# VH-VL binders against q9umr5: the designs that were tried, part 5

Target 1, 268 residues: q9umr5
Amino acid sequence: SYKPVIVVHGLFDSSYSFRHLLEYINETHPGTVVTVLDLFDGRESLRPLWEQVQGFREAVVPIMAKAPQGVHLICYSQGGLVCRALLSVMDDHNVDSFISLSSPQMGQYGDTDYLKWLFPTSMRSNLYRICYSPWGQEFSICNYWHDPHHDDLYLNASSFLALINGERDHPNATVWRKNFLRVGHLVLIGGPDDGVITPWQSSFFGFYDANETVLEMEEQLVYLRDSFGLKTLLARGAIVRCPMAGISHTAWHSNRTLYETCIEPWLS
Below, E stands for the ipSAE of ESMFold2; O stands for the ipSAE of OpenDDE; V2 stands for 0.75 times the mean of E and O plus 0.25 times the DockQ between their complexes.

## First folded at step 1 (VH-VL)

Design b15 (framework fv_acimtamig; at its last look DockQ between E and O 0.01; V2 from the best seeds 0.00; counts 0 for: pae E 17.9 > 2, placed apart)
Fold by ESMFold2-Fast, scan of step 1:
Structure b15 (fold): chain C 268 residues (1-268), chain A 122 residues (1-122), chain B 106 residues (1-106)
Amino acid sequence: as target 1 above (268 residues)
Amino acid sequence: QVQLVQSGAEVKKPGESLKVSCKASGYTFTNYYMHWVRQAPGQGLEWMGIINPSGGRTSYAQKFQGRVTMTRDTSTSTVYMELSSLRSEDTAVYYCARDWGYSTSSYLFDYWGQGTLVTVSS
Amino acid sequence: SYVLTQPSSVSVAPGQTATISCGGHNIGSKSVHWYQQRPGQSPVLVIYQDSKRPSGIPERFSGSNSGNTATLTISGTQAMDEADYYCQAWDSSTVVFGGGTKLTVL
């Protein structure tokens, strides 16, 4: 039998978006129990990420308990950040493969239709004024807004991403790192034609410096300091990087070639 | 449709400078790295360097350091490669090539320009 | 400096399996990519990250990479596969290409 698969959706999303992914899994790994979590759907995906982490945590506990041999996580877009935090706050998770589908692991800095819908009069250069306020931090999008021109504000105001990345100190950092390191494989997926995640290399822990030059994961302080275990995981051979060109943001969970190349090999 | 269209063939004399252009279309110009690779007649491929069109950061192969310069113009989605102090050994087809790598260890070339033949002779 | 070694030529009959090697010290710890170049044409990416195929590349093309040798395998070789093949990897501060292998189908 195959290990169960838990799917966590993204911003303004729901379980319906994953019907193709479920079809692919059923074709290649028949009998796999796949649970797509129907929490924080649609507009509720805007709720603070720590609130979402708590809700998803409660939902995954019984699933993990039924699978003592382990489970796999497939986490799409914003959902990848939820899963990052789940792996850190759960001192008893049994996750084998954590598959991150185009998630902004180092944050987001780009004008997208989602941001224009929420803040129609704001440009990316000015969004820091809203996001790095207490009010702004009540919205999930602002929890991972990372303005490279105001990095000091990001470090001081981010209530979520700066903490889980170990970019700002937290009392639980040592325990969070220990818990995260129990993951079997960290599978990072993303690509240059995503069109939403900006910079797209954020899905691989790369990000802009102050001149908007992308620095790769191995040049990031969080990696060099091994703040939550990336350097340790890479040395262990546990990080898989699977980029693919030609895939738009809403197609990562419905492209057969992507599934066969980047996801299928990690579903035991 | 992705296209990389390079400037036309050139004939140069030793000591002159070469400037080849590569105009990109059909994708978001700043989301992909661009490399320059050359090929002498009847010989293999030789990497010259890379430019990140977002921010303009460059890195050059040691052999070309000091006489190659790579630049870009985001308004025209064009990259340029300038090679100075030309020698007869610089006779080659010069290619621009697109890259969607996430780190230096992952550099690859998914689409290539048509190539620009440069002949350096006295 | 790091060198990738390829045979200068490989000959196979139509329908046979062609194998092209790319030798390098500890190359199995690196990501290897393969390019096909037909006479007078630009190179085309046929395999990336050791074993993955880009869209449009036939399933006949496969790759592997372990120890000191990466291998490009073309099953059921066709006349249209005649070309020069280059392997490529990264070493420390530079992109390294193999010397190229001329595949002849006769």
Scores: ipSAE 0.452, ipTM 0.803, lowest interface PAE 3.7, mean pLDDT 91
Fold by OpenDDE, look of step 4:
Structure b15 (fold): chain C 268 residues (1-268), chain A 122 residues (1-122), chain B 106 residues (1-106)
Amino acid sequence: as target 1 above (268 residues)
Amino acid sequence: QVQLVQSGAEVKKPGESLKVSCKASGYTFTNYYMHWVRQAPGQGLEWMGIINPSGGRTSYAQKFQGRVTMTRDTSTSTVYMELSSLRSEDTAVYYCARDWGYSTSSYLFDYWGQGTLVTVSS
Amino acid sequence: SYVLTQPSSVSVAPGQTATISCGGHNIGSKSVHWYQQRPGQSPVLVIYQDSKRPSGIPERFSGSNSGNTATLTISGTQAMDEADYYCQAWDSSTVVFGGGTKLTVL
């Protein structure tokens, strides 16, 4: 029998968005129990990410308890960050494959439609004034806003990304690293035609330097310092990078080729 | 529709330099890595190197280290490959090829230019 | 340096199955890609990640990879399949190609 699959949606999403993914899983892995968690749907996905982590934790605990052989996580977009944090705070999770589906794992720094909706008078270059304020950090999007030109503000004001990355010292850093390292495989999925995740390499823990040059995962301080276990995971062969071109952000969970190439191999 | 259009054929003498261009269209130029691959007449494919989307980072095959230079012009969506100190053995068709995506473990080429024949002879 | 080894040539009758091997030390642990190159044309990706087909590639093309050998299989071979085929992988910060196999359809 196949291990249960738990799906976590992204910003402004719901379980309905994953109807195609469910179909693909049912066709290729008959009998798989798939649970798409309908928590923090729609506008509720704007709530602070730590609040979301708590809610999703309550939902996954009973599922994991009934699956002693382990479970797989498929986490889309913003959900990928929620899942990473979830795995960091849970000392008893049994996740085999953590599939990060086009998630801004290293943060976001780009103009998108959702940013215009929330901050219609703000440009990318000025969003740091809002996002790194106390009230800004009450929005999920600001929890992973990563301005490369204001690193000091990011490090000091980011209440989520900087912490789960271990970029800012905190009492739980060692424990969170240990917990996250319990994963069997970290499957990173994304691509250059995404159009939302900026830079798209963020899905692979790449990101801008101070000159907005994209550096790879291996060049990031969080990797070099192994602050939350990326270097360790890579060394043990536990990181899979699966890039794919020609896929827009809203199509990652509904593309058959993508599923067969990047998702299906890790559901067994 | 993705297109990679390369510059025309060239004839060079030993000791000279070649510079081949590859103009990209039909996609976001600054999102993709570009490779250069050459093929001597009647021979197989040989990888020369890779340049990142911004053009600020390159990696060359050891065989061409010190002799090859890859650059990008984002304003014209063009990638360049320059090879210096040419030898007769450098006679080949030179291809630019777009990388599928971002990976350090499984580079692959989804689109190719039409190729540029460079002949090096005395 | 890492080396991929292919047979220089393979012949097959129309409608029969062609098999092209690509040998490499522990190649099964790598992702292998295959390219088709017809005379006077640029290479075309036909198989990626050992066994996946890009859009537009006929189902008669398949691939496998295990141990020390990756294999490209063409079932129901057609005249249009006559071409050079190259396997490709990544090793030690270098893209590596096989020597190529000329497939002749008799």
Scores: ipSAE 0.021, ipTM 0.606, lowest interface PAE 5.7, mean pLDDT 93
Fold by ESMFold2, look of step 4:
Structure b15 (fold): chain C 268 residues (1-268), chain A 122 residues (1-122), chain B 106 residues (1-106)
Amino acid sequence: as target 1 above (268 residues)
Amino acid sequence: QVQLVQSGAEVKKPGESLKVSCKASGYTFTNYYMHWVRQAPGQGLEWMGIINPSGGRTSYAQKFQGRVTMTRDTSTSTVYMELSSLRSEDTAVYYCARDWGYSTSSYLFDYWGQGTLVTVSS
Amino acid sequence: SYVLTQPSSVSVAPGQTATISCGGHNIGSKSVHWYQQRPGQSPVLVIYQDSKRPSGIPERFSGSNSGNTATLTISGTQAMDEADYYCQAWDSSTVVFGGGTKLTVL
């Protein structure tokens, strides 16, 4: 009765991290087939995001083929960027709900506990030197690094985020937009106490301007130009925003209230 | 096979400094961060800090700020930990431990050195 | 300063199941790692990311983490499992170890 659910994990993560989410789904939607993709786990999550997109694409094809009524995606943190790219590159996806669980959809720019955990001797002001180099773009974290003070470097060097956002010209932009727009709903989840996603509004397609003032989704050029379909989706009533305070980055998939409020309604 | 081989035991007096070495083999030295962890006799493990052997960047636990210095020599695949102004409370086994993360820090330790006993007594 | 609390000791009979707890505020939202330290030896990683085993660690080692408690479980406990066990997490900029648990097999 329920559509299958595919779960895509984040950085330094594995399928075990979703044990509580799986329990919640089993309790509220008995009989739902849930697949947590066990690819690029642990340190393999640092591989280039396009490599991860290719691998996850190959894994989801047979699942989608067996479910002609559609599937749902729950994509956590870095996994939300993988999933958004999947929706753009797959001309035959049948995703109803794309649930983006605290994902850096407009990028990452901040010295946070988890960023310091990953780069303990670097600061956000100098990471552009590493990330906007060919060597840096071989690491997934740098594929969505978005320094608002070095926009020229970001637009020139980003091999992933600037492309899937339609911020840099590329031959597939029109097709990717068309493919992404086939999604039924885009469910955006995040909150101010995340502690890792910086700014936390990136999970809602918000981001810093050059003065580090956060502009909301509707104020972003990628929204106003409708470069990959956000304006079209919002006008269609297909975007759901579900912010929640009091949840740290590693707790999004282990909070019952968050699940019941933001996830459960979209698992038809 | 990954191996971390540390320098031998030392006896020190209060006020002196110690320097422990940790030689890595069996992997590309600059691809993994290195930690130092100590253990006083009969006590638990205590984290001291981390070094990125690519570039030599360091971060230290607050307790050791100003007393600890970590360095490395990429030509010999060796990290060093110096602790100054020694006290009797610094008597411990000192371990180097490799960070599991490839070219990043994950604060998960997959391989440990054999330990170096440092005794500080007057 | 984040604190991880372990019992000082746990005793089990050979062949029975040993359970070692690691208490911490909201530890269920963190990844927890476990190390075994035999007398006179360096620590060895036995469980990482709550429940994963590195290569060479027997299946009888398992782990879980929810709420305020992470747990290391050793089923079919053997004399060679007698050791000190430490839980470990990351909090902000700091590695935090539990105080250690001595497992006695008798």
Scores: ipSAE 0.000, ipTM 0.409, lowest interface PAE 17.9, mean pLDDT 88
OpenDDE, second read of step 2: ipSAE 0.017; ipTM 0.607
ESMFold2 (binder alone), look of step 4: mean pLDDT 95; pTM 0.955

Design b16 (framework fv_acimtamig)
Fold by ESMFold2-Fast, scan of step 1:
Structure b16 (fold): chain C 268 residues (1-268), chain A 124 residues (1-124), chain B 106 residues (1-106)
Amino acid sequence: as target 1 above (268 residues)
Amino acid sequence: QVQLVQSGAEVKKPGESLKVSCKASGYTFTNYYMHWVRQAPGQGLEWMGIINPSGGRTSYAQKFQGRVTMTRDTSTSTVYMELSSLRSEDTAVYYCARTLYDYSWGSYPYFDYWGQGTLVTVSS
Amino acid sequence: SYVLTQPSSVSVAPGQTATISCGGHNIGSKSVHWYQQRPGQSPVLVIYQDSKRPSGIPERFSGSNSGNTATLTISGTQAMDEADYYCQAWDSSTVVFGGGTKLTVL
């Protein structure tokens, strides 16, 4: 009756984090087939994002093929970027709702425990030296590191985010846009108390300018140029924004009020 | 200049194995997928499978699953296609052809460069 | 098991417009590419991503793709355009080719 749901986890995460989300879905939409993908768990989540996209693509193909009425994606944190790329590279996806759960869609520029573990002596202002090297681009977190003070280096060196956002030219851009535009609904979730995603408005396609002032989605060149279809989706009424205060980064998938407000309405 | 150079024509007997090579030059070998496509005399193009030269991962068309093996050697920028248990119906020109690897997997595998083809005749 | 259907042959007079169809269920949701193959030669990409021309392909070649039909159009057809033409798409992790169309310029 209900469309199947596919769940993609985040950085240093695994399928085990979604126990509560599965319980909520079972309570409100009994009979829903939910598949939480057990790929790139734990430290393997540091592998380059394009490698992860390939692996997750192979896993979702048979699920989508068995569901001719469509599927829903719930993609958490870094997983939301994997799902962005999946929707662009798959010319036959049948995704209805893409639910992006606190994902850094315009990139990350902030200190976290993850960065201290990977780069223990580096400040955020100096990470561009590591991340925008060929070696740095072998780590997933550097694939979406977006230093607003070195935008020229980000545009030149980012092997993932600058390309899927259409911020740097790519031969595949037109096809990626066509594919992405087939999504039924883009549901964006995030909030000011996340504490990890910096700026938190990155989850809504907002981001810092060179003065670290956040510009919202509609002020981004990506949106204004309609590089991968955001302006078209918004005009179509297909973008849903669901910000919620009071939720920390690791609680988005285990908060009942968040689920009922932002996720449940989009699981047909 | 991009170039794909294949091994020479072969004559095989039914039941034997075929191994065709395709040597790439003029670009970064590991940045593009390589496919194998065959064409029987007077017939159309038939896709056999794909290999990612970077990791060596392969995917084969259902018709050839269990009979075809694709491999690569990054030190010589060469891909190989091996087809076992040959039948007369395997008589064809075999082509290697490349597609953008990095960000195009599943989106549009279009073949921008093709090898010259290798004619394989399977007869008793 | 996705199938792309092409007419086996199309004939046009020199200078006239040739159209070659490629039929497939919901093909308009896929990217379609077109190849030209002259006798004894490897295929050559003439259109990619529905409507784009590679460098070196004459402007008289154009493409479109919507609904259940993709179309290759050759305006001002010349004798040198005589060849077999193949459409190609990607479906469910496989490359699918049309059966091919022989274009004759009479």
Scores: ipSAE 0.006, ipTM 0.451, lowest interface PAE 13.3, mean pLDDT 88
Fold by OpenDDE, second read of step 2:
Structure b16 (fold): chain C 268 residues (1-268), chain A 124 residues (1-124), chain B 106 residues (1-106)
Amino acid sequence: as target 1 above (268 residues)
Amino acid sequence: QVQLVQSGAEVKKPGESLKVSCKASGYTFTNYYMHWVRQAPGQGLEWMGIINPSGGRTSYAQKFQGRVTMTRDTSTSTVYMELSSLRSEDTAVYYCARTLYDYSWGSYPYFDYWGQGTLVTVSS
Amino acid sequence: SYVLTQPSSVSVAPGQTATISCGGHNIGSKSVHWYQQRPGQSPVLVIYQDSKRPSGIPERFSGSNSGNTATLTISGTQAMDEADYYCQAWDSSTVVFGGGTKLTVL
């Protein structure tokens, strides 16, 4: 039998967005129990990510308990960050494959149509004024806003990304790293034609330096310091990188070729 | 009419705790953040911390970390600020002040309404 | 920590223009707000978001912010404008106040 699959959606999303993915899984892995968690849908996805992590934790714990052989996580966009945090705080999770589907794992810093809709009066260069304010972190998108030109503000104000990355010291950093390392495989999926995740390499833990030059995962301090376990995971062959061109952000969960190439191999 | 009405003046001894209340009226209580700011006699304004509309999240100035607790009661539209281990230097007028955040317009933290202030005197 | 610097006092004759400065490193990239506090009273917001005036505040109050200095300007200063004035911003999720300026109307 196949291990259960748990799906976590992204910003302004719902379970309905994953109808094609469910179909693909049923076709290729018949009998798989797939649960798309219908929590924090729509506008509720703007709530602080830690609140979301708590909610999703409550939902996944019973599922994991009923699956002693382990489960797979498919986490899309913002959901990928939720899942990473979830795995960091859970000392007893049994996740085999963690599939990060076009997630801003290293943060977001870009002017996209999506961003303009959420913040019509702000450019990316000015969003730090909101996101790193006392109330900015009440919004999920600000929880992973990573301004490379305001690193001090990011490190001090980010209540989510900086913590789960171990970029800011906190008492739980060692334990979270240990917990996250319980994952069997980390499957990173993304691509240059995403159009939302900026830079798109963020899905692979790449990100801008102070000159907005994109550096790869192995050049990041979080990797070099192994602050949350990336270096360790890579060393033991547990990280899979699956880039794919020609896929827009809203199509990652519905593209059959992407599924067959990047997702399906890790559901067995 | 927006009103923030604070509790009355208090006299405390060193080592004790103070708890000041701020009752809000005239607006939707759960739509606004609340801040606490104090002012020692003859001194300037000093920010203490912020509590979100639901009361589930707080952020305190580093100076008061571990010593201050902010809470709010939605049923009574009241915000509380408790400061423990009082010292003579904690003698001040304590203010509650609300902040509006407009997600669509990207507003910054400013205080459009203030309570009348609560004088707390800490003396032996 | 981020610091906002104000002059301790400013004096102006009635009818003249008072200018109160608020200095801070790259403060022009921040949003600055101003409060008036009369003796024995609570602070009152007079300028928000650098240059916006709340309802009920006289038009003689204006604000600007650029570079390393934010400025509160009171044109046609009146006796009732005598008060302490505080600039306010935020930094690293912390609200920061200037030290305050006592405005005296001579």
Scores: ipSAE 0.000, ipTM 0.483, lowest interface PAE 13.9, mean pLDDT 91

Design b17 (framework fv_acimtamig)
Fold by ESMFold2-Fast, scan of step 1:
Structure b17 (fold): chain C 268 residues (1-268), chain A 124 residues (1-124), chain B 106 residues (1-106)
Amino acid sequence: as target 1 above (268 residues)
Amino acid sequence: QVQLVQSGAEVKKPGESLKVSCKASGYTFTNYYMHWVRQAPGQGLEWMGIINPSGGRTSYAQKFQGRVTMTRDTSTSTVYMELSSLRSEDTAVYYCAREKYLTGYSSAEYFQHWGQGTLVTVSS
Amino acid sequence: SYVLTQPSSVSVAPGQTATISCGGHNIGSKSVHWYQQRPGQSPVLVIYQDSKRPSGIPERFSGSNSGNTATLTISGTQAMDEADYYCQAWDSSTVVFGGGTKLTVL
C-alpha cells in the first residue's frame, strides 16, 4: 500500500493548483491518500515563514501519526522552504521522500513579477534595503531574499533562511540537523526555463557568489561544513537531482513527463 | 468543550433568501474547516459546501453554485450560510459541522462536531 | 457526480451482527466515514477513516473498506443501535453522502 502524500503550495498559490498532480498520482499509485494543505493561500502566503511553519506543522502532525510506515512531502516553490523547516523542527517526523519542486533552497536573487507586485518600484539590486529590515522580515519573500552583494546583511538580518541553512548560528541547530537527517530521500527538481526562481540552481542548493557566478551545492560552505546534513545525505545516496528544461515556474505540478520522470519513482 | 450553536428556526416564502448562523466556541475558530450540510424532511444528508474561517476561502457543491454564499466573522467566531432564490424543495434542517483535524486534509472532511440544526420551512 | 449506494433498510435480531454496505466506484482508494442519526437529533460520527472509532463509541462498531464496497459492521446488535446510518466519502472537491440505511432491531 502506498504511503500518504502531503502537498505544500507556494507564493500566491493554493491547493487548487495541484489538480493535475493529484490526477497523475491517482493514475500511477491508485489508493494513495493525498492531502493538499489549504493554509496560507493567496495573499496569506506573504506571512512570515516561521508563522507558516507553525501552521503547517499543526496540520501535518495528525497525518504523520496515522501513517506509521511514513509519508511523502511534495513541496512547491516557497513551500519547499516551509518543508525544509518542518523536517528540522519536528523531532518526530516520519518523512520518506521530500520532493522539492523548484524551491529556492539557497534563496532568491532576481527580478520577477512576484517581487514587482509586492515592491513595484524596486529592482533586485535595491531590495536588500527593504528585506533586511525588521519590517521586511515580516514578509515571506524577504525571509529567503539572498543578495550575494550584501551577504553580510543577509547573514545578520535573515530571520529564516540563514538559520535553516545553518549559515548563522542558532541554539537549536544541532537538533535541527539531527531531525532533518531522518529524511529518506531528498528529491530536488528544477530547471533553467523556470523563469521565476533565480538562479534556477538555487533549487539544487547552488547559488551566486559575489560576482554572480553560480557555484554548485558541493562548493557551498553549508555543504562543506555539513551544517544541516547535505554532505551526509549525499554520502548516503539520499539526494536525487532531477533537472528538466522546458518547464516554466507554474507548470512543475502539471507536467506529466516531469511527474513520470522525477516524482513518480519516489512515491512508494 | 467544542460547541456549535445555530440560529433559530425560520419560515420563508419562495424567492426570498435564507441566512443561517453558527457560533463556535471551545476551540481556536480559525484552525478548523466548517461545512454546511442540509437534510430535507425524511431524506438523507446533502453537502452544501465548506469554508476556511482563517482566510474565508469557500468551495460549494455544484448544485448550489450561484445560490449559496458562505462567510465568517472572526471577531464573533461565527460562520454564515446564505441561500437565495428559495423554493419549496429547500425546506430542510441546515447543519453546520466542524472537521475533527486542523485545516488542510483531503481525506479528513468528516465531522465530529455538529450544530443542533436549523429548520427552515419554505412555504407560501 | 460520484454516487454512494446504501441499502434503504437492514433488519437484524438483538445479539446478531448487522452489516451495512456502501458501494462506490473505487471507494477502497478513499477514506469512508459513518454517521448514526436518531430521529430529531444531529448525526453522530461512529467510524472515521474506514475503521477507526471515536472516543465513546462501543467496540461493537467496526468498519472496512476495499475495492468498490465499504462496510459498517455492528456485532451483538442492541436495541439502542436502531437508527439511520450514513456513509460519507470525499471525491475530488466534494463531500458525498450515501442515501442512508434504516437499521431495525427486532
Scores: ipSAE 0.000, ipTM 0.404, lowest interface PAE 15.9, mean pLDDT 88

Design b2 (framework fv_acimtamig)
Fold by ESMFold2-Fast, scan of step 1:
Structure b2 (fold): chain C 268 residues (1-268), chain A 123 residues (1-123), chain B 106 residues (1-106)
Amino acid sequence: as target 1 above (268 residues)
Amino acid sequence: QVQLVQSGAEVKKPGESLKVSCKASGYTFTNYYMHWVRQAPGQGLEWMGIINPSGGRTSYAQKFQGRVTMTRDTSTSTVYMELSSLRSEDTAVYYCARGYDFWSGHLYGMDVWGQGTLVTVSS
Amino acid sequence: SYVLTQPSSVSVAPGQTATISCGGHNIGSKSVHWYQQRPGQSPVLVIYQDSKRPSGIPERFSGSNSGNTATLTISGTQAMDEADYYCQAWDSSTVVFGGGTKLTVL
């Protein structure tokens, strides 16, 4: 029998978005128990990410307890950051495959329609003024806002991403790294036609330098310093990269070819 | 100064219910979980459950599921533990203990403990 | 159900090193915390996250955790260290305590 699958949604999203993903899993791995977590839906997805991590942790613990053989996580968009933190703060997780579906793992720096609803007059160049304030850090999207022109502010003000990536010191860093390294496979999915995640290479731990030139994962300080285990995972053969062109941000969980190529092989 | 102050000792009869309080001070009440742990005379520590004071969400040890209830009042920074259908085997010192602040992330252990509440269940 | 196993008692002479073990399947993959409880008192956290000391805990207290055994070590043991010691870990949805070890300093 197949290991249970836990699905974590993204910004302004809900469990309903995964109906096609559930159909694909049922077709290829019949009998798989799939739990799409119905927490922090719609506007509640704007709650601070640490609050979301707490709520999702409380929901996943009993699921993992019932599956001693292990579980798989499929985490979409912002949900991929929630799952990153879950794997670090849980010293008892039994996750085999962590499938990150177009998630801004190194942060976001881009003008999107999502930001118009929250900050209608702000351009990406000005959002650092809002996001790196105490008020701004009460919104999930600001928890992973990573302005490459104000990296000092990001490092000092980010209450979530800078800490989880080990870009700023934290008392729990050693334990978080130990916990994260327990994951069986880190499956990274994303692509150039996403249109929302900026830069799209953030889904593969690449990101802008101060000149907005993208540096890939192996050139990042967090990788070179092995701050939370990426270099160790890569050396272990545990990182899978699955880029695909032609897929927009809201289509990652409903594209059959993407599912068959990037997700299906990792659902044991 | 971080402090947890519990309600006083109680004597109960079998079949009655117990409600112990734990008042927190010296820190932001909603940033830390509160555990309840008991200790029967001459025995070890036994975990009963945990409450998140922020949302009031609880998780109980299987042994106590169905007869324990944990609640909180954020206006008074107080957590409560109710145990129903008391038996003589429930005679114990009951502790509240602060722990598991995973978003600020300093400690996962129970770093501050109340003074304990002795509950005697006898006929 | 997950269980943590401790020796019921350990005896040491003053000034000697005491070691208290906490056995559990694959415990090295979990975070272990240690508590000291003197007679009639509440438990006190002496080691958290395997090896870290809270402020105010003497440097003679140390911890380690590897494989199937976590260990609390007290060097230069003093009479005031006489107490019960409990290890604690998380397992899925529950907190698990070891049965406790009575440390006697004689």
Scores: ipSAE 0.006, ipTM 0.421, lowest interface PAE 15.5, mean pLDDT 88

